# Miniprotein binders against q9h3h3: the designs that were tried, part 15

Target 1, 235 residues: q9h3h3
Amino acid sequence: EDGFTAEHLAAEAMAADMDPWLVFDARTTPATELDAWLAKYPPSQVTRYGDPGSPNSEPVGWIAVYGQGYSPNSGDVQGLQAAWEALQTSGRPITPGTLRQLAITHHVLSGKWLMHLAPGFKLDHAWAGIARAVVEGQLQVAKVSPRAKEGGRQVICVYTDDFTDRLGVLEADSAIRAAGIKCLLTYKPDVYTYLGIYRANRWHLCPTLYESRFQLGGSARGSRVLDRANNVELT

## First folded at step 3 (miniprotein)

Design G1d
Fold by ESMFold2-Fast, scan of step 3:
Structure G1d (fold): chain B 235 residues (1-235), chain A 103 residues (1-103)
Amino acid sequence: as target 1 above (235 residues)
Amino acid sequence: GSEELREEVLELIFKALELVREAVELAKKGDVEEAIKVLEEAAELFREAAELAEKAGDPELAIYALKEAALVLKWIAELLEKQGKPEEAKKALEEAAEILEKE
């Protein structure tokens, strides 16, 4: 959490989206070049604003890897935001089901698995594993935050196309675990991000849809996945 | 009356959101100075929307518009820092903080 308000987190996220990204694009770059690119731009060393001694001389918002089949589709985000505002003024109930229907109506379906790690070898190793899974086709697209001036944890985001497709979300979790990732993962639909809904919102909505914990000792999936909204174990 | 005012508020919000989208594209293309100008216009529209929402008797809509204005001001500040204009960035952050503290 780092003590930031939802407003601060939203502002940081949009500022990062506006700044240049360092991208390995598997649609145009041979997979054989990935290891050199990862060595050149380890996320623990890439600084948000291009500090002296870092691999970047200019600001970097995100470090990303696009899979061979990556085709960006954010849906109708502006229509979603307009409908959300109309919903708030209408007096109609605001529930997870209502947000789900708004997201479906406006085709804002993407979501992401999130992991937070301190800067260092473990972050760089985790990112390398995720990046290889993306380039090899087990995952579609992923990004990692650069190191902030004040320090703190960095975030790896692994995207899926449709948060309503539970099997697809769980398949992405399996691929993350197969890549050697053992830390806590949480899944958030992008609809919550676009609407500025974070933890402790006034509607008491849980923006985290799923939680994944690594299982030591031999689960076939490698993890236990919890449906956070309904408090039901899925695996 | 109140219903006509609320329709006007939503029109201002939609226009401000469109400007934010345009600013994102300008910033990605490296047109940072133009992006800042477009974001400044968006922040002003959100503030106008908030005032009009209060007059319409819709405090929740006003709070939403003010929060959006504060977020836009923070992005303006980050872009100004990137351009080596820390004094201007500080002013934008002070405006954003003032909005968030009151609402």
Scores: ipSAE 0.000, ipTM 0.134, lowest interface PAE 17.3, mean pLDDT 81

Design G2
Fold by ESMFold2-Fast, scan of step 3:
Structure G2 (fold): chain B 235 residues (1-235), chain A 103 residues (1-103)
Amino acid sequence: as target 1 above (235 residues)
Amino acid sequence: GSEELRKEVRELILKAWELVLEAVELAEKGDVEEAIKVLEEAAELFREAAELAEKAGDPELAIEALKLAAEVLRKIAELLLKQGKPEEAKKALEEAAEILEKE
């Protein structure tokens, strides 16, 4: 049920993070090699646990592209987790505001735009567009899940450095749209992921801060962005 | 001396691999709970081998044994997720992550 789903998603996410990644690292690899790499590892064909007929014989947790300026900074995740345990036992209210303060205090500020697509040409095309935007410097870093054996949609994650920097979050959305992406996007701070908080959680928190919907011709950005926590239009 | 300790490490690694192969066969037969128990024994033997390798002055062998223990723990987590036991799977994954941090 509810608790089972959240715990299952957290365990799967942790397993994927620890399994090997297929990485195009623009800090050390010429941009001219990207097209060949994308052709070798289309996400619709790369399998989560390896298959004889796929590009990989061994497990792959994520397929990722790092931009030239990418510098990993997860913040103090251990301190965040300790503070979260203390918060739960303290009897203090657990609200979006308290989670935000925990994230700021422990410098766990990154977040991501998420898009979910079925395996196939549209997924591979979307990922290629995102990967090119990362290598060209319009986005900082992105990853896409491999194909699960049981099927289902795959996810593309496009990261930003600071979920409290709304202008930065909106700029990333604009870059995603400029890359040709037209599907629904949702934005989730990594603090929710590190604490295992998903849609159906016991604290009734909404881990999605923003939603972006494609819109033709209206905005120069090509999309409409809503702050879902406060139900306020940002664009 | 260290030569005898390295021989003991090698024997522990071979025994751990025998258990891994046994667990694979058990999982293929659908005996997943027993496969997980056998894999837990294999992980402990790989960790024991790593400790002895360190005492024998062979840090490369110790790192290799720890990597094998972490791989076994990830396989345990995979089987636990298939069994609908995400909390136990998360513990196995956390243990694997701690081991890999020590390299």
Scores: ipSAE 0.000, ipTM 0.418, lowest interface PAE 11.5, mean pLDDT 85

Design G2a
Fold by ESMFold2-Fast, scan of step 3:
Structure G2a (fold): chain B 235 residues (1-235), chain A 103 residues (1-103)
Amino acid sequence: as target 1 above (235 residues)
Amino acid sequence: GSEELRKEVRELILKAWELVLEAVELAEKGDVEEAIKVLEEAAELFREAAELAEKAGDPELAIWALRLAAYVLREIAELLEKQGKPEEAKKALEEAAEILEKE
């Protein structure tokens, strides 16, 4: 039952990646145009498959903002997938360390902080804050899902270039908090996504490496970050 | 002409949406009364945009503007309900429903 849900989510994610994206690209567009672009394409109103009554008449897979320094590098995803199939055939143990080694070998190092919000003003406000942080250089790249027909929660993904670089992951968390985000964040390496490893996988791997919770009470830290695998609080 | 009207419609929609984002900031700071006033202004601009879009011969643009107005009114209702003003919240929800019936 969990396997069916994971397969459905993987299919939806693949379709979204293949459909057109609405992109604000700070490498080619002045930062002064961002606010107008955000007003034109609020994620709570952009529909996944298009609707004459929405900002888009055609399907949109993702709404994204690219920072000035953004350089796409997905690594060798095809080589990763081939090596994964070979690994399963070899009988070698499949552990978090094995996945990390595959990711490093094939340079599939990106990962993302995820936040899930209901469609509405809070989602649009959160996305605007993230988008401004990307354009201003505090974050590298981010995307948000369009509104589904069913009206379920939407996801904002804030990417870092190397999930093995703990300091870089923590710096991104700090920038997200500085942008005013107070909801729960989870961090997931893209290697798990490319291999279709979600909740309830047969290898008992946890694709979530870190959790971030907003910290109230005037602490010097903006958030509590937990290393999920080692059960160690980093902040 | 109608092309000039369509440009004015899109400018009204963008202005209204910028007010919505400003209202979210005001509500987060605890300025809920001011947030509601800004949202009410945004809803009116979306309604004006819809009327102008109809005059411009663009019914799809009009529907988009009306849906945005209804969305704003729903959020006003939520803020009013949280402030203990259920009668005003009900009026906002009724206004949103009336707008959606025009689609």
Scores: ipSAE 0.000, ipTM 0.200, lowest interface PAE 17.2, mean pLDDT 82

Design G2b
Fold by OpenDDE base, second read of step 4:
Structure G2b (fold): chain B 235 residues (1-235), chain A 103 residues (1-103)
Amino acid sequence: as target 1 above (235 residues)
Amino acid sequence: GSEELRKEVRELILKAWELVLEAVELAEKGDVEEAIKVLEEAAELFREAAELAEKAGDPELAIRALEMAAWVLEYIARLLEKQGKPEEAKKALEEAAEILEKE
């Protein structure tokens, strides 16, 4: 019942992107230091505002790991937003295909696999597995939200460079599964975030392109990936 | 001291983002005039947050707050263009550019 509006949770996520990040950068830091860094900053103990007794004394927006091949490329987000606004004014039908074309035109192609976990050992263990996969070059970049509220779920985001590259999206799912992650995964393009396409938007656009469900036995991937837009299994 | 200032900065940034999200919803409903007014308030809160972040000894947060103020002004400009107010839109873009030149 705690009436944190949808808007307050979204505002908190935007504010978290502006606060300092705890980063392990594999481009500048030896991989041998990862285990010590993970032990120093377990996500279940790192607090959003640097609470007394936390491993951080200062506010932390995100905890992140950058791989050797990580290169930040946001594309033309401003041009994307202008084109999106012009499209809304045109009265033309807006479809997932329209958003895909806008994203391609403006090079705003990043997307992420998302998992939500309760604070504690399972979260910290999941994060350690993901962080190792990033440092080993199986994944490019990942982040995890710090502990904001007691009992609140934390999110791990695992990025891919191109949400239109189905193979790359599926390879990242495979790497996450290989790291021992068994929970539900949802894949969201960042373009949907930049355009304010959340939840029940007026265009009825689903911000989730893919869902990955862990499968016990059978497939080499250990998961089934569903294309939500087309309601088709990809695996 | 610096800790209280940093808390105030965080409160301003959070409030500014709440206003941005409210303005997006207003603009989507067609209340573009009210959306612009709410965005003007959000841009001012990001500027105030930047000034306080500098005083708190957090220049990186100050830069990010200014970048958000500029982004909000660019959004205002696009909304003003849709209203058929190109001169006001140009003024908002000039103000956004002046913010980014101070970084």
Scores: ipSAE 0.408, ipTM 0.809, lowest interface PAE 1.1, mean pLDDT 87
Fold by ESMFold2-Fast, scan of step 3:
Structure G2b (fold): chain B 235 residues (1-235), chain A 103 residues (1-103)
Amino acid sequence: as target 1 above (235 residues)
Amino acid sequence: GSEELRKEVRELILKAWELVLEAVELAEKGDVEEAIKVLEEAAELFREAAELAEKAGDPELAIRALEMAAWVLEYIARLLEKQGKPEEAKKALEEAAEILEKE
């Protein structure tokens, strides 16, 4: 989301969700086939709209890995959107707390750790580590964006099923770090994505709930996780 | 001229990707040694494509071809580890790192 408006970011996200996905589904595919699949579809080489000389000639919206125990519920997104319109009309404060309550009421609980990396070997290596953690059962599900343009960063999203479950969010962070990831991570609940809460939002909300920074101090695989809303260190 | 060279570069890249897909199928069937040989050929084609792309005045395509070569070497390293050849795998990873350092 380097320098784009909220409207542009929302439009790009919608287009990606509508285009075909490349999926490794561990619920139906043996784990032994993962390395070959990763070799076939390195995210730095998969192009957003297809290109001669890439692994794909047709558009790809996302590259995803589903864990063996993955069972999405999605919640009541329609009810969430209707309640959001009512909330905006009501004049009640728009805060992280009111959005959390809407999400709980409508069972829209999923969220994700985000990492942004430049196209290249480090991105492909990071994605391979995350994908293996998903297939091995340490993470539930993940996806990575295809390459849209030269030099533009790609995003890896690692999902948890309940953003209100702090321990589950922290366990996912630990698993990401154990996979060798050292870059900055931020955590965003899907309710914010559905309601258009991006960097330059109208309500001046922080678009992420948590921030994780790799810390080399006592443990080489340690991280510091900050709750952005409450300004509290969790690790 | 440079337009003819760009077409030649794309043909090399397409050929290299066909070899990568063939190697993936071989690896899935357990023919790991044959897969590695096919991947080594693919890496050579990607490096050749990068050199021709530079001569054609297309640095973006050259960088892409080098990234593809490095990625193929990473997969070769993974297959070599599976065969119990960690020193050969390390050499493949070092070669990939050298390619990425040049770009």
Scores: ipSAE 0.005, ipTM 0.400, lowest interface PAE 10.5, mean pLDDT 83

Design G2c
Fold by ESMFold2-Fast, scan of step 3:
Structure G2c (fold): chain B 235 residues (1-235), chain A 103 residues (1-103)
Amino acid sequence: as target 1 above (235 residues)
Amino acid sequence: GSEELRKEVRELILKAWELVLEAVELAEKGDVEEAIKVLEEAAELFREAAELAEKAGDPELAIEALYLAARVLEFIAYLLEKQGKPEEAKKALEEAAEILEKE
């Protein structure tokens, strides 16, 4: 909404990515240890910059869970950024389709479902559900922000490998819903993040591709998904 | 070495982030001239972070820092337009566009 707020949030996100992460890695850690790890590091109590009274004394950028099959692949981000600068210089129209084409060419395909929750029991419960789904293999990888000194909402990010794979995006939504999450979800491709395109941008691009709303029963496996760009319901 | 440079990049990004927050508060209070000055400092810190990130062997982080610098300049342009200074605003937008051409 506010362009200035977008810059502030982007800078904080970059700093968080550079700080240490608390990781439960199912590739090397038995699934039986997850519940103890979740109890030790509830996101409502893990502090962003460390506090002797919290679970962490040192800064924590993100709390993450890696699935057993997780294999990170950010693609050719450098090539993507070079092509983006060339595109801007060319005078060619900058559209969602053009960005999609650049992302495919450079294999920068990951994206994420986002949910924003206030610190407290509901956040910790939602994160526990997501973490279990990741460890059980229903989702690939997820992370949640620690609690900021100023308070405010925390974000859970649930990643998919390929934002152009609509079925895969919808399957992740179904797994999130099956984990008991009922809040609003929005889906954003990482290509927008790598190019510095936030909610308020000069190209008038919407970095959010999909919205998911909880639905009691139904063919959408517990949710109704909307294609934000075309304002068309997906099921 | 590289690890020390990476820590400096993080410190620059965090300081620039705090300056952006300060500028928002100043602008909300109507202290627009001081807000612009603080944002100019934030933009320079993001540019410095980008240069150090490149030296640290992290060109992806460098480009992201440059995009943040460009976005700060766009906000400076917005505030300049609000002050009735469209020519200075245009210059800030041109500077932002120039930054986005760096690799």
Scores: ipSAE 0.000, ipTM 0.305, lowest interface PAE 12.1, mean pLDDT 81

Design G2d
Fold by ESMFold2-Fast, scan of step 3:
Structure G2d (fold): chain B 235 residues (1-235), chain A 103 residues (1-103)
Amino acid sequence: as target 1 above (235 residues)
Amino acid sequence: GSEELRKEVRELILKAWELVLEAVELAEKGDVEEAIKVLEEAAELFREAAELAEKAGDPELAIYALKEAALVLKWIAELLEKQGKPEEAKKALEEAAEILEKE
């Protein structure tokens, strides 16, 4: 197995959000500078807690690329959390549909495609492809985890603005595939993250809405996407 | 030094989050009483992290840790309500409100 529990990996990811980020911001930095930035900060070499021998001497939580049109909008997270508390005490069934409605009501709509890759050339190459797609406007924003001291897999997160917009989610998948990514992808709405719902939860909810598998040759979209909740192909 | 304090704050937050995730699994399996105990430990670690974050000169991190402690206490209250213990649930909610008032 990975050598880490699911609890440890989730806790580590949350802690990373609090540490400093290395950011290439296409809103203020010319696209011509991206290749030099990627060469300076390959994710397989950037260490989570800093090392004088690595590109960073200080802790780095995430390495991120912001597209030209990127505008952070987390929605009303406080209202979402208050409504979640009320829902739990109401005795009403807690289902994906009720969480979807809470997310819509409070405009907490963002979500992300996740891919997990071992440290090395393939990770760095995948990240470079994703970063170029962001700077060129095919994707909005992405981040990748730095290398953990124990050498587990790293994660690339590619965000979309609205997890309820199925077409937008599928367009992001297509852009990821066009960037040369061939590994398994899973899609998670940020509403589950804000409410602390992970793989094992008391409501038996699956926080993964979609799964994308690379399709060699005959697929017009480059992948086969499955709706995990309904077990339906979205090709 | 400040670096040592920042490292300890990070360690406390990570441990607290591991306990929260363990409590989710315990509650899902129906071990609600044990889940509450684990959540109480998590809330204490978040509170300790907030105190150390203030000493490290990081008030934003301290506020984050206090908000997490309050959310954990609200979840404890919800679990107590479902167990038919409304008086204990009220005490947990009062503790959460006291934490949030410090902000």
Scores: ipSAE 0.000, ipTM 0.146, lowest interface PAE 17.3, mean pLDDT 81

Design G3
Fold by OpenDDE base, second read of step 4:
Structure G3 (fold): chain B 235 residues (1-235), chain A 103 residues (1-103)
Amino acid sequence: as target 1 above (235 residues)
Amino acid sequence: GSEELRKEVEELIRKAFELVMEAIELARKGDVEEAIKVLEEAAELFREAAELAEKAGDPELAIEALKLAAEVLRKIAELLLKQGKPEEAKKALEEAAEILEKE
């Protein structure tokens, strides 16, 4: 995926954030209703625009599950953007460490594990596993993109509260693996999205901080996590 | 040179995304009319980015900037439909299609 495909996907994701979401909120809905909700709204059948014969009649931006401990906190995104503009004009070197410090200063610390899956049973099964892990409190929040008309890959996003908390990032990887997910996972901080930092940017910043590969017969985590910024295996 | 133009393209794309983020917040607050205006500005910046990418000799970058412009116009159309403005929504979709036909 070239830098531009990543920008296009980011624009689609941002546009989807403006549309209604199909949400299962474990704070207000009994966990016993999850299976019926998953059966009603399988991600492979929920369409972005509410196509005829889809489970949804109206446009859907995302399908999401909120855990009992979920609290939305985006931090100071506007202050982050202003500081980023000031940094660019300063002529100072921009590094991953610089972005980390900006994120900390403005409390924009959220990040997500991403998995891309083709529409179908494997996607719906993966989503069901993630949704259960969220409702059971192993994960805080997850979302999945609805089916596009072009039949492209759908993305599942599993959030963590702090991309600087390596343990929390690794715990989320472990929970995703425990849910039966075996595909490649990439971890991206939201700060990179808010600053428009995609693949092949002029600063040569890699927006993917971590990569998780499933390992047969490996450690209790069932994965190897690579720190891509430092090229160091964490597990 | 081509590298300077490429940097300018990347800056326009960045600014356009900032505007899209602003529009998302406006729409969430129920200020759909202002969200549409901000998205129109974002679409224009993506078009300008595409034109500069062509001048830079980067057709792949130009195509992606056009796709981003079309995506924004699609979103404008959706918001216009929510406002009960189907004719304006149709024009936005027609413009998005015209942009994509240049690919």
Scores: ipSAE 0.000, ipTM 0.243, lowest interface PAE 10.8, mean pLDDT 84
Fold by ESMFold2-Fast, scan of step 3:
Structure G3 (fold): chain B 235 residues (1-235), chain A 103 residues (1-103)
Amino acid sequence: as target 1 above (235 residues)
Amino acid sequence: GSEELRKEVEELIRKAFELVMEAIELARKGDVEEAIKVLEEAAELFREAAELAEKAGDPELAIEALKLAAEVLRKIAELLLKQGKPEEAKKALEEAAEILEKE
């Protein structure tokens, strides 16, 4: 039963990845053009499959911003999938540690902070803040989902290049908070996405490694980051 | 005895992470030299935590603390390279490698 939800989520993600993306690429586009681009393509108005009343008439899978130093490295996803099949056939325990080792061996190290927001001003404002942080060099790359035809929350994904680099993960959290984001954040390594680790997976693994909650305490502002796998507070 | 040491290890790790978060904020604001100093203090606390964890009879916790110290030193090296200080960055990387080699 729970497997049906995971399969549906995986299918939707694959479809979005294969459809065209709207990209602001700071490696080739002057930073001065960002504000106009954000005004042209607010994520609350960009529709998943196109609409004459929206900024797009054609399907859009993702809206993305690439930083000046962004250097994509997907690793050996094919080798990862082959090793995953072998691991499942071997009968060896499937744990966060085993998956981490598989990811390291095949150089599938990227991961992302996720935030889910309803369509509207708050989503567009949050995305604009994230996009500016990317273009200014505080974050490497980010993307946001377009508005689905059935409605519902949209997701902003803020990527880091190595989920095993804890300081890099924490730096991204800090930059997201500095951009004015106060909602719940969860961190998911891309290896979990490639291997189909979603909610209620058959191996009973938590689908995220970290959770960040905004804390407004005294005159100081900050976040609490929890290591979900070990139930240990990092901050 | 070892139970008191384990509590001290937890306190050192928590304090070290507080310094890491402070350093991250300083670097974001452009105070890179101050961020490096704070990260150096954090690395020392992680190393102290590792020594106390070993004395407490918890080698796994000691290894984890040493890995954190090495991660902090690599971040220091990255910041030093961005400041045009490759010799200092090399020393930080060598220190990180030495810590990991001990394992």
Scores: ipSAE 0.283, ipTM 0.708, lowest interface PAE 4.6, mean pLDDT 85

Design G3a
Fold by ESMFold2-Fast, scan of step 3:
Structure G3a (fold): chain B 235 residues (1-235), chain A 103 residues (1-103)
Amino acid sequence: as target 1 above (235 residues)
Amino acid sequence: GSEELRKEVEELIRKAFELVMEAIELARKGDVEEAIKVLEEAAELFREAAELAEKAGDPELAIWALRLAAYVLREIAELLEKQGKPEEAKKALEEAAEILEKE
């Protein structure tokens, strides 16, 4: 994305997933402890590799909040990757529909709404709103990246468990808006992430399926959602 | 006033989405028949929200609510097809098409 190769982006994503995470797990932790946890670990101050003066002395890959009813299911990622390699060698056309079929066949259905924000108060405030929505049961799970050494934008990921379930995707968008989020949101199925498909990929696939823009005019929770793959307005 | 009406519209949309969340959970548990009933309730709330949004003088909000109702009806149709009820699924798709014709 933005100048990096797909291989570099895949390596960075893998490293973040393998490094330790800071997790608030509402399945085992009382909701009353959330505000103190958010104050201890604001994403604008948590550093990717640990620094003097940051809340963490060791590397942190992700800062995450798990909802009370959260039940992770990544599907058959190994089967998906094997089928992807077979597809590439088969000469069969590689299209969004083909990837959707692979994802359904291997039950790799999760996806996420993404928002990119600069380090600072607005990021920390947005994350706090999302975290509360997760703990209160309006969203299932969310993560935010720690601050990179280079000081680029950080990403908040809000997950849904089935990217083919458009109503579930739209419901998550509504909950994000209800939490006070007004920035641009984009939705990406995890199948693209597991296959290392990012912007500027060789197959000319758009990994973003949906885009949500905040609706102005006094509708605090309203948004316009575009299906980018089919060029159709959903809301 | 219009502001009170718009607040009621937002509340109806919120309640409709809560029903959508409930239906998603029911479908995951294999209770597809109950999921369809809950989605039908959600579609009705979205339609009520659209009517109230028109009265509040907010046609964009009304169109959004109608589109959400249509999408719920399409999901009902997909679940009905999976249950082996193609005639009922066709009726749900026809209702969705009629809603979208209201612009």
Scores: ipSAE 0.000, ipTM 0.204, lowest interface PAE 14.5, mean pLDDT 81

